# Designs tried in a protein design chat: VH-VL binders against Monomethylamine corrinoid protein 2 (mtmC2). Part 5

Target 1, 218 residues: Monomethylamine corrinoid protein 2 (mtmC2), of Methanosarcina mazei (p58978)
Amino acid sequence: MTNTEIFNKLTNAIVTQDIAGCAKLTQEALDAGISPLDIITKGLSPGMKIIGDKFEAAEIFLPQIMMSGKAMSSAMEILTPELEKTKVEGEEGTGLAITFVAEGDIHDIGHRLVTTMLGANGFDILDLGVDVLNETVIEEAAKRKGQKIILVGSALMTTSMLGQKDLMDRLREENLRDSVKCMFGGAPVSDKWIDEIGADATAENAAEAAKVALNVMK

## First folded at step 13 (VH-VL)

Design K3 (from P3 with light chain G90Q)
Fold by OpenDDE, look of step 13:
Structure K3 (fold): chain C 218 residues (1-218), chain A 119 residues (1-119), chain B 110 residues (1-110)
Amino acid sequence: as target 1 above (218 residues)
Amino acid sequence: QVQLVESGGGVVQPGRSLRLSCAASGFTFSRYAMHWVRQAPGKGLEWVAVISFHGDYKYSVDSVKGRFTISRDNSKNTLFLQMNSLRAEDTAVYYCARYYDYSGAFDVWGQGTTVTVSS
Amino acid sequence: QSVLTQPPSVSAAPGQKVTISCSGSSSNIGKNYVYWYQQLPGTAPKLLIYDNNKRPSGIPDRFSGSKSGTSTTLGITGLQTGDEADYYCQAWDSSLSAWVFGGGTKLTVL
């Protein structure tokens, strides 16, 4: 199979919740010499985006989302050891990354990947998980006021993305905006959106997210 | 230690309502999807309902749709099952179960609470 | 009536090996991971195997799982009296959009 064919099959495996097939195809892709990053960005993530769109459109329900997530998680279990081989130790004083998935959003894999990459680049990690209330993020930022902190939020759906604006507004209201850096990502997130809400940065993928975070924290 | 404790079971007549509770401890409750699973006397396990981390999303088996409602209060680390229009076939031990999304398994179970529906 | 099919009962002597089968279809075991649960008499189910053949922490290596096609098998070696219990297989069914269980197998240690 061509790389394109493999990617399409991976995408379809996620969309159809073919968990066993997804894992198998992931291993096959690795065996074919495809990089873990390409497997994720060109195969798996497009599938999750489709799932997110379907869910937002009320075409699928919670269990399907969960099982598509499991399919992706199974793939990531295979890919994680390969990703870890490329870990680079970060510099002292890199800072604390508080990572989370936006309220109303349960898509965790991208968040986990970003979290992994941030850790691999020397950040201390506080992982708040998925479906995280803005209040929780604000609370954690407030507890650590004065520390070198970057908030790293992800959203797969437009509806959950909108919550990022609220978070930024609340950070300002609570006089925390200047004490933290803010980076957001996800399929619907754009540079224009970042500018609109007054955040510091965005990234297209987990690898880039880590590099962007390092630059933002300098 | 990680623990789930169900309560609220009892004997009720058909058509009546009952509300079950499940108290969670030893873990961050809001980070886990939660399920109800039931077991009729002398029978096997049957999945009933699932609820997401903060309760935004819910889903249940067809046989209980419109009658049962799953909910949660994360501030109290408690899961609920509101059961309306109860039927004889709803008679069972009801278990709450933690769902670990990484494994895709029901990795923690409560001891169960018994619901008996009889005239 | 159960979506997944298990034998109602199996038995073996202490120290022996026993296997419990679970058969499904392409929409459940064929596509998805299988899980196994142990239920001791008068107790709640306990996770025994996840993702076809993985053991949670605390589960001894006497317990094993395998999957082939639309069927799965739980293996128990070095059978102990304490293993007497009901065992359930479980999977996601994509056609039903539900988590489904087998009918359960009663294991008796002779």
Scores: ipSAE 0.730, ipTM 0.919, lowest interface PAE 0.6, mean pLDDT 93
Fold by ESMFold2, look of step 15:
Structure K3 (fold): chain C 218 residues (1-218), chain A 119 residues (1-119), chain B 110 residues (1-110)
Amino acid sequence: as target 1 above (218 residues)
Amino acid sequence: QVQLVESGGGVVQPGRSLRLSCAASGFTFSRYAMHWVRQAPGKGLEWVAVISFHGDYKYSVDSVKGRFTISRDNSKNTLFLQMNSLRAEDTAVYYCARYYDYSGAFDVWGQGTTVTVSS
Amino acid sequence: QSVLTQPPSVSAAPGQKVTISCSGSSSNIGKNYVYWYQQLPGTAPKLLIYDNNKRPSGIPDRFSGSKSGTSTTLGITGLQTGDEADYYCQAWDSSLSAWVFGGGTKLTVL
């Protein structure tokens, strides 16, 4: 099977929610010597972009994007260790998205959908997970000063929202504010709040989040 | 202790409406997608509906589409199922279930509430 | 009947092993991970196996899951009277756009 045939099958596995097939094809692509980056950018991400566009157009609904996300996650479990072996400062493409759920939160479907949609739109992903302290976000941003970075955080409660202000204040104190873009979401987050804390953007939902992130990174 | 408690079941006539509630405790409710699953007397489990953790997105099985509406109020840690135009085939025990995306599992279930639709 | 097919009942003596089969299709078990739930008499279902063969915390290793093609099997060793329950397999079905369950298997410990 040619590389193009493998990429087309990976794309189709994402689009049709073939979770087991996606994981199997990912391993087969690695065994065939295809780079993890090519697998992601030429096979998996095109599938997620198709599914994201269909979701936004109401051609598919919540269950399908949840299951395409599961397929992507299954592939990424295989690929992430391979990506960790080599990283390039100032990576090509749209930039690095550092995704996290604000301190006091746990991992959720919205966080995973946002992370998935960002990856599908060409962002490299550093997913810090849930219960992420602002200190950790600051440290990861400082390590990568000079890279094209967007910080993407979420909060579920008003008290977690105050942590967004603290993060913005810390970025300014550490002279990192101009080194990154900052996007925050969550039920209590509003455009007025984003303006108040001096962040760059918010989005109403996971599908919109990727498009907003691309715009702010221009 | 992680817990889900359903309420609002009862005996109703066909064509009537009923609203089920599911009270969540012991976990951060707004971080999970939630489902309703039902079980007719002497029969197996049937998935009914899903709602995303902020409630922006919902989906239901074809047999109840247009009649049942899943919703949530995260400020009160409560899941709802509004059931309109009830039919005899809707007679079942209704469970609310927490869905953990990483495992893909219904990992926490309520004890159920019984809905009986009869003339 | 059910999209996923299970035998209606199985039985065995205490201490023995039983297996419960579940058959589906390429649109569900063939493409997707399988889950198993235990429903003790008069109680709600409880997660037993996820992602084909993984056990949540608190489930003893005498419960096991496996998947081959479009079929899955729940294994229970060291059978105890407390294992008498209904057991359901479950998967996502991409053609129906639904989470689908088997019809259930009643386990009797004789």
Scores: ipSAE 0.427, ipTM 0.769, lowest interface PAE 2.5, mean pLDDT 85
Fold by ESMFold2, fold request of step 15:
Structure K3 (fold): chain C 218 residues (1-218), chain A 119 residues (1-119), chain B 110 residues (1-110)
Amino acid sequence: as target 1 above (218 residues)
Amino acid sequence: QVQLVESGGGVVQPGRSLRLSCAASGFTFSRYAMHWVRQAPGKGLEWVAVISFHGDYKYSVDSVKGRFTISRDNSKNTLFLQMNSLRAEDTAVYYCARYYDYSGAFDVWGQGTTVTVSS
Amino acid sequence: QSVLTQPPSVSAAPGQKVTISCSGSSSNIGKNYVYWYQQLPGTAPKLLIYDNNKRPSGIPDRFSGSKSGTSTTLGITGLQTGDEADYYCQAWDSSLSAWVFGGGTKLTVL
């Protein structure tokens, strides 16, 4: 079976909530020599985009997106150890990535991917998790003023994006904006939105997010 | 000390309404999807409904659609089940359950509250 | 009539081994992970096994789970009188769009 066929099957497993099949296909792809990054970016992540679009369009409901999320998590459980084998390490440090899902979002699916990819690319990680108040992000950044920090927030739903502007406004009010880099991702986030709120970057997917974050941090 | 405590059960006649509550403590309530699961006397477990982290999305088993409404108030760490147009077959112990999306498991359960629908 | 089928009862002597079976279909156990719950008399269910064969913290390793095809098995070794309970298998069912449980198996330790 070609790599394109494997990627299409992985995408379909996510979209159809085939949890056992997704885990099995992920392991088979690894055994066939396909890189963990390719499995994620070409197979799994496209499935999550499709399911997010369907959920927004009310074509699927809460249980289906929850089970697609479980399928992704099960694949990541297999892939995370393999990604950690490629981790780079530097004495000066790449910087600290503070990762979070904003208050009001319904899922952390992309967040788990981005956090894993950042760690695999040499970042120290402070994972704040989900439903994170902007106040909490501000407090953690303020405690670490002077460190090399990138804030990495994600949103699955359009309504969760409004908190990103509030976070940027609060960073400026607290004189922390210049102390951190700010990157936001997720299906609803656009370059136009990033420019509007005055953040530093966005990326199309988790693998690109890690590369963009490295470039932003120098 | 993770805990869930249901209340609001009782004896009601068919066609009447009842509202169940579930008080959560010892964990960050807003980080978890919550469910109701019921158990008829001498029978097994039946899933009833699920609600998302913030309450914006909910879904119920077909047999209760249009009659039961799951809801939550995260400021009070409380889950609710509004049960309208009750039928004899709704007689059960009703459990609230915490759902951990990483494991996919009902990992914390309350002790249940009993609803009896009888004339 | 439960979507997942379990034997209604099983018994064994203290210290022995027991297995509890659970049969489903391609739309539930076949495609999805399986979970097991213990319900002691007069109490709420408690999670024993998740993701087919994993144990949450605090569950002793004498409890084990396995899955093959559309069937799953809960294994209990070193039976104790405190293990007398009802045991339920559970899975997501994609055709019903529902979380489904077995009918339960009453374990008696004689």
Scores: ipSAE 0.565, ipTM 0.854, lowest interface PAE 2.1, mean pLDDT 86
Fold by OpenDDE, fold request of step 15:
Structure K3 (fold): chain C 218 residues (1-218), chain A 119 residues (1-119), chain B 110 residues (1-110)
Amino acid sequence: as target 1 above (218 residues)
Amino acid sequence: QVQLVESGGGVVQPGRSLRLSCAASGFTFSRYAMHWVRQAPGKGLEWVAVISFHGDYKYSVDSVKGRFTISRDNSKNTLFLQMNSLRAEDTAVYYCARYYDYSGAFDVWGQGTTVTVSS
Amino acid sequence: QSVLTQPPSVSAAPGQKVTISCSGSSSNIGKNYVYWYQQLPGTAPKLLIYDNNKRPSGIPDRFSGSKSGTSTTLGITGLQTGDEADYYCQAWDSSLSAWVFGGGTKLTVL
């Protein structure tokens, strides 16, 4: 199979909740010499994007999104060790990265990868998971006031992305905004959005996220 | 210690309602999707319903749609199953089960609560 | 009757090996991971195997899982009296959008 064919099949495996196929194709892609990052960005993530759109449109329901997530997770189990082999450990003392998926969003798209990449680049990690309430983020930030912290949030849906603004507002209300750096990512997230809500940065993928985070924390 | 404890079962007539509860302890309740699974007397396991982390999304098996409602109160670490218009075929032990996202398994089960629907 | 098919019962003497089969279709086992649960008499199910062949912590290596095509098998070696229980296979079915179980297999230790 060509790389394009493999990517399309990966996308389809996610969209159709073919967990076994997803894992198999992921391994095949690796065996074919395709980079883990390309597998994710060109194959798996496009599938999850489609799932997000379908879910938002109420074309699919909770079980499908959960199983697509499991398919993604199965692929990531295969890819994570490979990603770690190619990673250069960053400098210590970069700070604490608090990672999460936006409130109302259960799409675990790239979240684990971003978390992994941040950890590999020297960040301490606090992973809050998915569908994280803004108040939970605020509480965790408050507990660690005075520490070098970057909040790293992701959102796949436009509706969940809007919650990022609320989070930023709450950070300001609680006098925490100046104590933390804020980075957001996800398909709907743009530079314009970051400017609008007063966040510090955005990133298009996990590799970029790690680099941007390092720069923001300097 | 991770634990789930069901309650609320009993004997009811057809058409009546029951509300089951499942108390969770020993883990961060809001970080797990929760399920109900039932087992008719002398029969196998049957999945009933699932609810997301904060209760925003729900889904149930067709046989209980319109009659059963799954919900949760994370402030109380409690899962619920509202059962309306009960039928004889709903007679079963009802288990609450934790769904672990990484394994995709029902990795924690309660002891179950018995629901008997009879005339 | 059940979406996944298991033999109703199996039996063996202590120390022996037993296998429990579970057969499905392309929309469940053929497509998704399989899980196995043990249910001791009068108790709740307990997870034995996840993702076809992985064991949770605390599950001895006497228990094993394997998957091929649309079928899966639970293996139990060194059978003990305490293994007497019902065993259920489980998968997600994409056509039904539901988690489905086998009919269960009663294991008797002779």
Scores: ipSAE 0.800, ipTM 0.959, lowest interface PAE 0.5, mean pLDDT 94

Design K3 (from P3 with light chain G90Q)
Fold by ESMFold2, fold request of step 15:
Structure K3 (fold): chain C 218 residues (1-218), chain A 119 residues (1-119), chain B 110 residues (1-110)
Amino acid sequence: as target 1 above (218 residues)
Amino acid sequence: QVQLVESGGGVVQPGRSLRLSCAASGFTFSRYAMHWVRQAPGKGLEWVAVISFHGDYKYSVDSVKGRFTISRDNSKNTLFLQMNSLRAEDTAVYYCARYYDYSGAFDVWGQGTTVTVSS
Amino acid sequence: QSVLTQPPSVSAAPGQKVTISCSGSSSNIGKNYVYWYQQLPGTAPKLLIYDNNKRPSGIPDRFSGSKSGTSTTLGITGLQTGDEADYYCQAWDSSLSAWVFGGGTKLTVL
């Protein structure tokens, strides 16, 4: 089967909640020599975007998006060990990534994927999870002042973007802004917004997020 | 350690309403989707409803759709089931259950609270 | 009749083994993962098996699960009197948009 055909089948398995099929296709893609990153970014993630759009349009409901999330998770169980084989170990000076979701409503799969990709690219990880108050992020950054730190925040809804501005304002108020790099992602986040709040970067997907994070930490 | 405790069950007449509560402890409540599952006397398990992490999204089995509403208050670590227009066939032990996204399992259950609908 | 079909009862002697079957369809077991729950008399269900064949921590390896096609099986070896319980298979059903359970199987240890 061609790579494009495999990616389309993976996307469809996510969209139709074919959990067993998704796992099987993921393994077949690996056996065919397709990289774990390509499987995620070209097959699986496009499926999650489609299902998210359908959910927002009320074409599907909570159980369907939960089962698409389970299909993604089952594929990630197969892929995560393969991603970890390329992990940079013992590398000095990459830094600590503090990852968090200010508001996680349906599934935190994007956050978990970003965290995994950062770890696979040599970052030490402090995963604060979901429903994280800006005060908590500030406290963890302050505790580690002097360390090489990138804050990586995810947003699922437009209203969480105001929290990103508040975080940046608080970092400046606490004289921590220059102590950390700040990266925010999620569907509502744009380059214009990043510039407006004075953050360092955004990325379109988890694989790009890891590469952009490495760049800003140089 | 990790615990779910249901309350609010009782005996009510058909057509009446009842609200069940489920108190959660020992885990970060807002990180989990929550469900209600019921078991009629001498019968098996039946899934009733699910609610997302923050409560914005919910879904119910067809037999209770329009009558039952699942909700949550994450600041109080509490799950609710508002049961309106109760029928005799709603008589059951009602369990709250934690749903773990990665396993897809109901991995923690409460002890249940009994609802009896009779005239 | 339950969406997932289980025998109503099974029995075996202490120390022996038993299997409990569960049959479904392409809209549930065929494309989705299967779960097993134990319900001891007068208590809430407890997770035994998730994702077809995995055990949560604290579940001994004498409990096992398997899935083939639209069917699943729970295996219990080294039976103990404390294993007397109702056992339920469970899966998501895409046609019904529901989490569905089998009717339950009562295990008697004689």
Scores: ipSAE 0.572, ipTM 0.857, lowest interface PAE 2.0, mean pLDDT 86
Fold by OpenDDE, fold request of step 15:
Structure K3 (fold): chain C 218 residues (1-218), chain A 119 residues (1-119), chain B 110 residues (1-110)
Amino acid sequence: as target 1 above (218 residues)
Amino acid sequence: QVQLVESGGGVVQPGRSLRLSCAASGFTFSRYAMHWVRQAPGKGLEWVAVISFHGDYKYSVDSVKGRFTISRDNSKNTLFLQMNSLRAEDTAVYYCARYYDYSGAFDVWGQGTTVTVSS
Amino acid sequence: QSVLTQPPSVSAAPGQKVTISCSGSSSNIGKNYVYWYQQLPGTAPKLLIYDNNKRPSGIPDRFSGSKSGTSTTLGITGLQTGDEADYYCQAWDSSLSAWVFGGGTKLTVL
């Protein structure tokens, strides 16, 4: 199979909740010499995006999105060890990355990958998971006031993305904004959005996210 | 200690309503999807409903759609099942179960609460 | 009728090996991971196996799971009297959009 064919099959496996197939194809892709990052960005993530769109359109329901998530997780279980092999030793004192997916959003399209990449680049990781309340993020930031912290939030849906603004507002209200760096990502997230909500940065993919985070924390 | 404790079961007549509760402790309740699973007397396990982390999304098996509603109050670490228009076939032990999304397993179960629907 | 098919009962003497089969279709076991649960008499189900063949903490290695195609098998070695219970396989079914269980297998230790 061509790389393109493999990617399409991975996408379809996610869209159809073929967890077993997704895992198998992921391994096959690796065996074919495709990089873990390409597998994710060109195969798996497009599938999850489709799932996100369908879910937002109410074409699929909670079980389907959960199982697509499980399919993604099964692939990530295979890919994570490979990603870790390319771990770049980060500088001591890089800081703590608090990663999360926005409230109302249970998609982990890039969340796990971003988290992995941040860790691979020397960040300490606090993963808050998916569908995370802004208040939870605020509480965690407050507990660690004075530490070198970057908040890394993801959102797949426009509706969940809007919550990022609320988070930023709350950070300001609680006098925490200046004590943390804020980076947001996801399909709907743009530089314009980042500027609008007063966040520090965005990234197009997980690799870039890690790089951007490093720069922001300097 | 991670624990789920169901309550609210009882004996009711057909057509009546009952509300089950499940109290969670020992873990961050809002980080887990929750399910109800029931078991009729002498029968196997049957999945009933699922609810997302903060209750934004829910889904139920067809046989209870329109009659049962799953909900949760994370401030109280409690899962609920509102059962309306109860039928004899709804007679069962009702279990609340924690769903670990990474494993995809029902990794924690309560002891169950018994619901009996009879004339 | 349960979506997943299990034998109603199996039996063996202490120390022996038993296997419990679970058969499904392409819409459940064929596409998803399989889980196994143990239900001791008068108790709630307990997770034994997740993701086809993984054991949660606290589950002894006497318990094993395997999957092939649309079927799965639970293996129990060194059978003990305390293993007498009902065992359920479970998977998610894409056609039903539901988590489905087998009918359960009663394991009797002779």
Scores: ipSAE 0.796, ipTM 0.961, lowest interface PAE 0.5, mean pLDDT 94
Fold by ESMFold2, look of step 14:
Structure K3 (fold): chain C 218 residues (1-218), chain A 119 residues (1-119), chain B 110 residues (1-110)
Amino acid sequence: as target 1 above (218 residues)
Amino acid sequence: QVQLVESGGGVVQPGRSLRLSCAASGFTFSRYAMHWVRQAPGKGLEWVAVISFHGDYKYSVDSVKGRFTISRDNSKNTLFLQMNSLRAEDTAVYYCARYYDYSGAFDVWGQGTTVTVSS
Amino acid sequence: QSVLTQPPSVSAAPGQKVTISCSGSSSNIGKNYVYWYQQLPGTAPKLLIYDNNKRPSGIPDRFSGSKSGTSTTLGITGLQTGDEADYYCQAWDSSLSAWVFGGGTKLTVL
C-alpha cells in the first residue's frame, strides 16, 4: 500500500466517522515510517476540511462533525507522543503560548497540531481548548502581564473570525495589546485579515506556525 | 456542585404540547454541547436531540423530527425542549445531559422530568 | 428493540464478580468507542466507563470495561449491595447518525 493510499484512507475515516479505523490507520502509517506531521497534514487535516465544507453546505449535520472531531482526537492521542520524541528545537526562554480555538467553533484540527509544534519548539503551553470566549483569553493574559506571551488563536468558520477582531479591540481597551503578541490561523484567516485587525502574524500551516511564532517573539 | 435540573413535565393528551426546561449550574454552560435523552417506562435510554455550544446547530432523532425543537439560552444557563404533537410513544422520563467532546461521553445528567401522554 | 443488545438481567452474591455483555454491529461498537452508564434505582444515569475502558474520577477500579470486535463487556468485582442498578452500554452509530444505547441490564445482588 502506497503513502497516497494510506492518506486517502485516513481522510475517508475522518469523513465517515470511522473512529476506531482512524486510530488503527494512524498506527499503521507510523509503523510504515510515515512522519507524524505527514499523517496529520496529508491524511487527517484534509478529512476535517472536507467534513467542514460538507457541514457548511448542509450535506451533513452536527453529529457527523462532532464524531469526525472525535476521530481526529483519537488519532492525535497516538501522534502527539511521537511528535514530542522527534522534535529537538528552541533551547531558550521563548515564552508562554496561550492556544485556543475561537468562540463558535466546535473543533479545529490545526489548533492541536500548532499547540504540539509550539511545545516541541520550546514554548510553555497554556491550552485553553475549543470554543474559547475572548473574555477568558483576556483574563489569562492579564493574570500574566509582564511575561513573554504569544496568543495563538484558530478559527474554522468566518463568523468566528469576527471574534479575532473583538479580541484585538479588547486587548487595546485593556492596555494589553503591547504586552502580548497575537497570531491567528485557520482556513479562512489571511494575511489581509491579520493586517486589518492589527494582529502580529499568521502561518500557512502548523509546521510554519512554530517558526513564525519564534520569530515574532524575538 | 455541577448540576442539571429538569422541569416542565406532566400528564397531557395526545396532540398537545409541553416545553421542558433544564437549569444548569456549577460549570460554564456555553462551553458544552447539550443533549436530551429519554427513557420510556420500563425501557432503556433513547437519545433525542443535540444542540451546539451557542445554539447555532441542532439535530434530532428521526422519530421526533419536525415535532420537537431543542434550544438554549446561555444568558440564563437553560436548555429547552419544545415538544409538539405529542404521541403516546413519547411517554418517558426526559433527561438533559452534558456532552464532553473529547471523551465523547454524557458526563453529567439531570434527575429527569416525567412526561405522560395519555388519553 | 434496542440497537445494542444486552441481557435483561444478571445476578451474583456480594463479593463476587459479574460481567455484563453488550453486542452491536460494525456501524457502532465495531468502529466506535463504547461507554457504560450506571442507573441506580430511582436516579439518573451516571457515567461509569468511557472510551472502552477508562474510568472517570471517582469511579472505583473494581469497575472495568473491555471491547472485542462488535462486543463490549462491563466487569464488576467485589460486588456490593449498592451496585444493584441498571447498566447501559452506549456508542455512536454511523449508519443511523445517532447515539445508541443498549436495552439495559438489571443487576441484582443476592
Scores: ipSAE 0.416, ipTM 0.781, lowest interface PAE 3.0, mean pLDDT 85
Fold by ESMFold2, look of step 13:
Structure K3 (fold): chain C 218 residues (1-218), chain A 119 residues (1-119), chain B 110 residues (1-110)
Amino acid sequence: as target 1 above (218 residues)
Amino acid sequence: QVQLVESGGGVVQPGRSLRLSCAASGFTFSRYAMHWVRQAPGKGLEWVAVISFHGDYKYSVDSVKGRFTISRDNSKNTLFLQMNSLRAEDTAVYYCARYYDYSGAFDVWGQGTTVTVSS
Amino acid sequence: QSVLTQPPSVSAAPGQKVTISCSGSSSNIGKNYVYWYQQLPGTAPKLLIYDNNKRPSGIPDRFSGSKSGTSTTLGITGLQTGDEADYYCQAWDSSLSAWVFGGGTKLTVL
């Protein structure tokens, strides 16, 4: 089986909630010498994007996205130890990534992937988890003035994007905007939106988020 | 300690309504999807409904769709089940259950509250 | 009646081993992970096995789970009188869009 065929099967396993098949295919991909990063970025993450689009279009409902999330989590259980073996130890000044989700149910899957990728790329991590108030993000950033900080948030739904604007407004109100970098991602987030709210960057998927974050922080 | 406590059960006639409550304590309630699961007398377990972390998304088994509504108030650490148009087949012990999405398991259950629909 | 099929009862003497079977289909056990719950008399269910064969903290290793194809088995060794309970298998079913349970197996320890 070609790498393209295995990636397509991984994507389909996520989209169809084939949890056992996803875990098996993930292990088979590792055994075939495919890197954990390629498995995530070319197989698994595209599946999560498709399922998110279907959920937004009301083609699927809460149980299906929860089970696609379980499939992703099961694959990540296999992949996380392999990612930790390739971790780049932080250089002085790589920075602290404060990761969070305001709407936890849908974005928790992507949040964990983004957090893992940032850590694998040398960031120190402060993972605030899900259901995080903008006030909490502000408080944590304020505690750490003088440190290199990037705030990393994501949105699956257009309604969660309004919280990103509110966060940017509050950072300016609290005189913290210049002390942090701000990156927001997710399917509905665009370069135009980033410009509108005055944030620093966006990424189109979790794997690209780490690359974009490194670039923004240098 | 981690705990779920249901209340609001009782004996009602067909066509009437009841509202069940489930009080959560000992954990961060807003970090978990929550479910209702019921058990008819002498019978097995039947899943009823699920609600997301923030309550924005809900889903119910077909047999109760349009009659039962799951909801939550995270500021009060409370899960609810509004049961309308009750039928005899809704007679059961109703459990609230915490769902841990990494394990995919119902890992914490309440003691249950009994609903009896009898004419 | 139940989507997942379990024997209605099983019995064995203290110290013996027992297995409880659970059969499903490709839309549930075949492609999904399986869970087992213990319900002691007059109590709520308790998680015994998750993800086919994993035990949560506090569950003794006398309890084991396995899965093959569209079937799963709960194994209990060194039976104790306190193991007398109802046991339920559970999985998500993709065709029904529902979490489904077996009908339950009453274990009697004699």
Scores: ipSAE 0.591, ipTM 0.862, lowest interface PAE 1.8, mean pLDDT 87

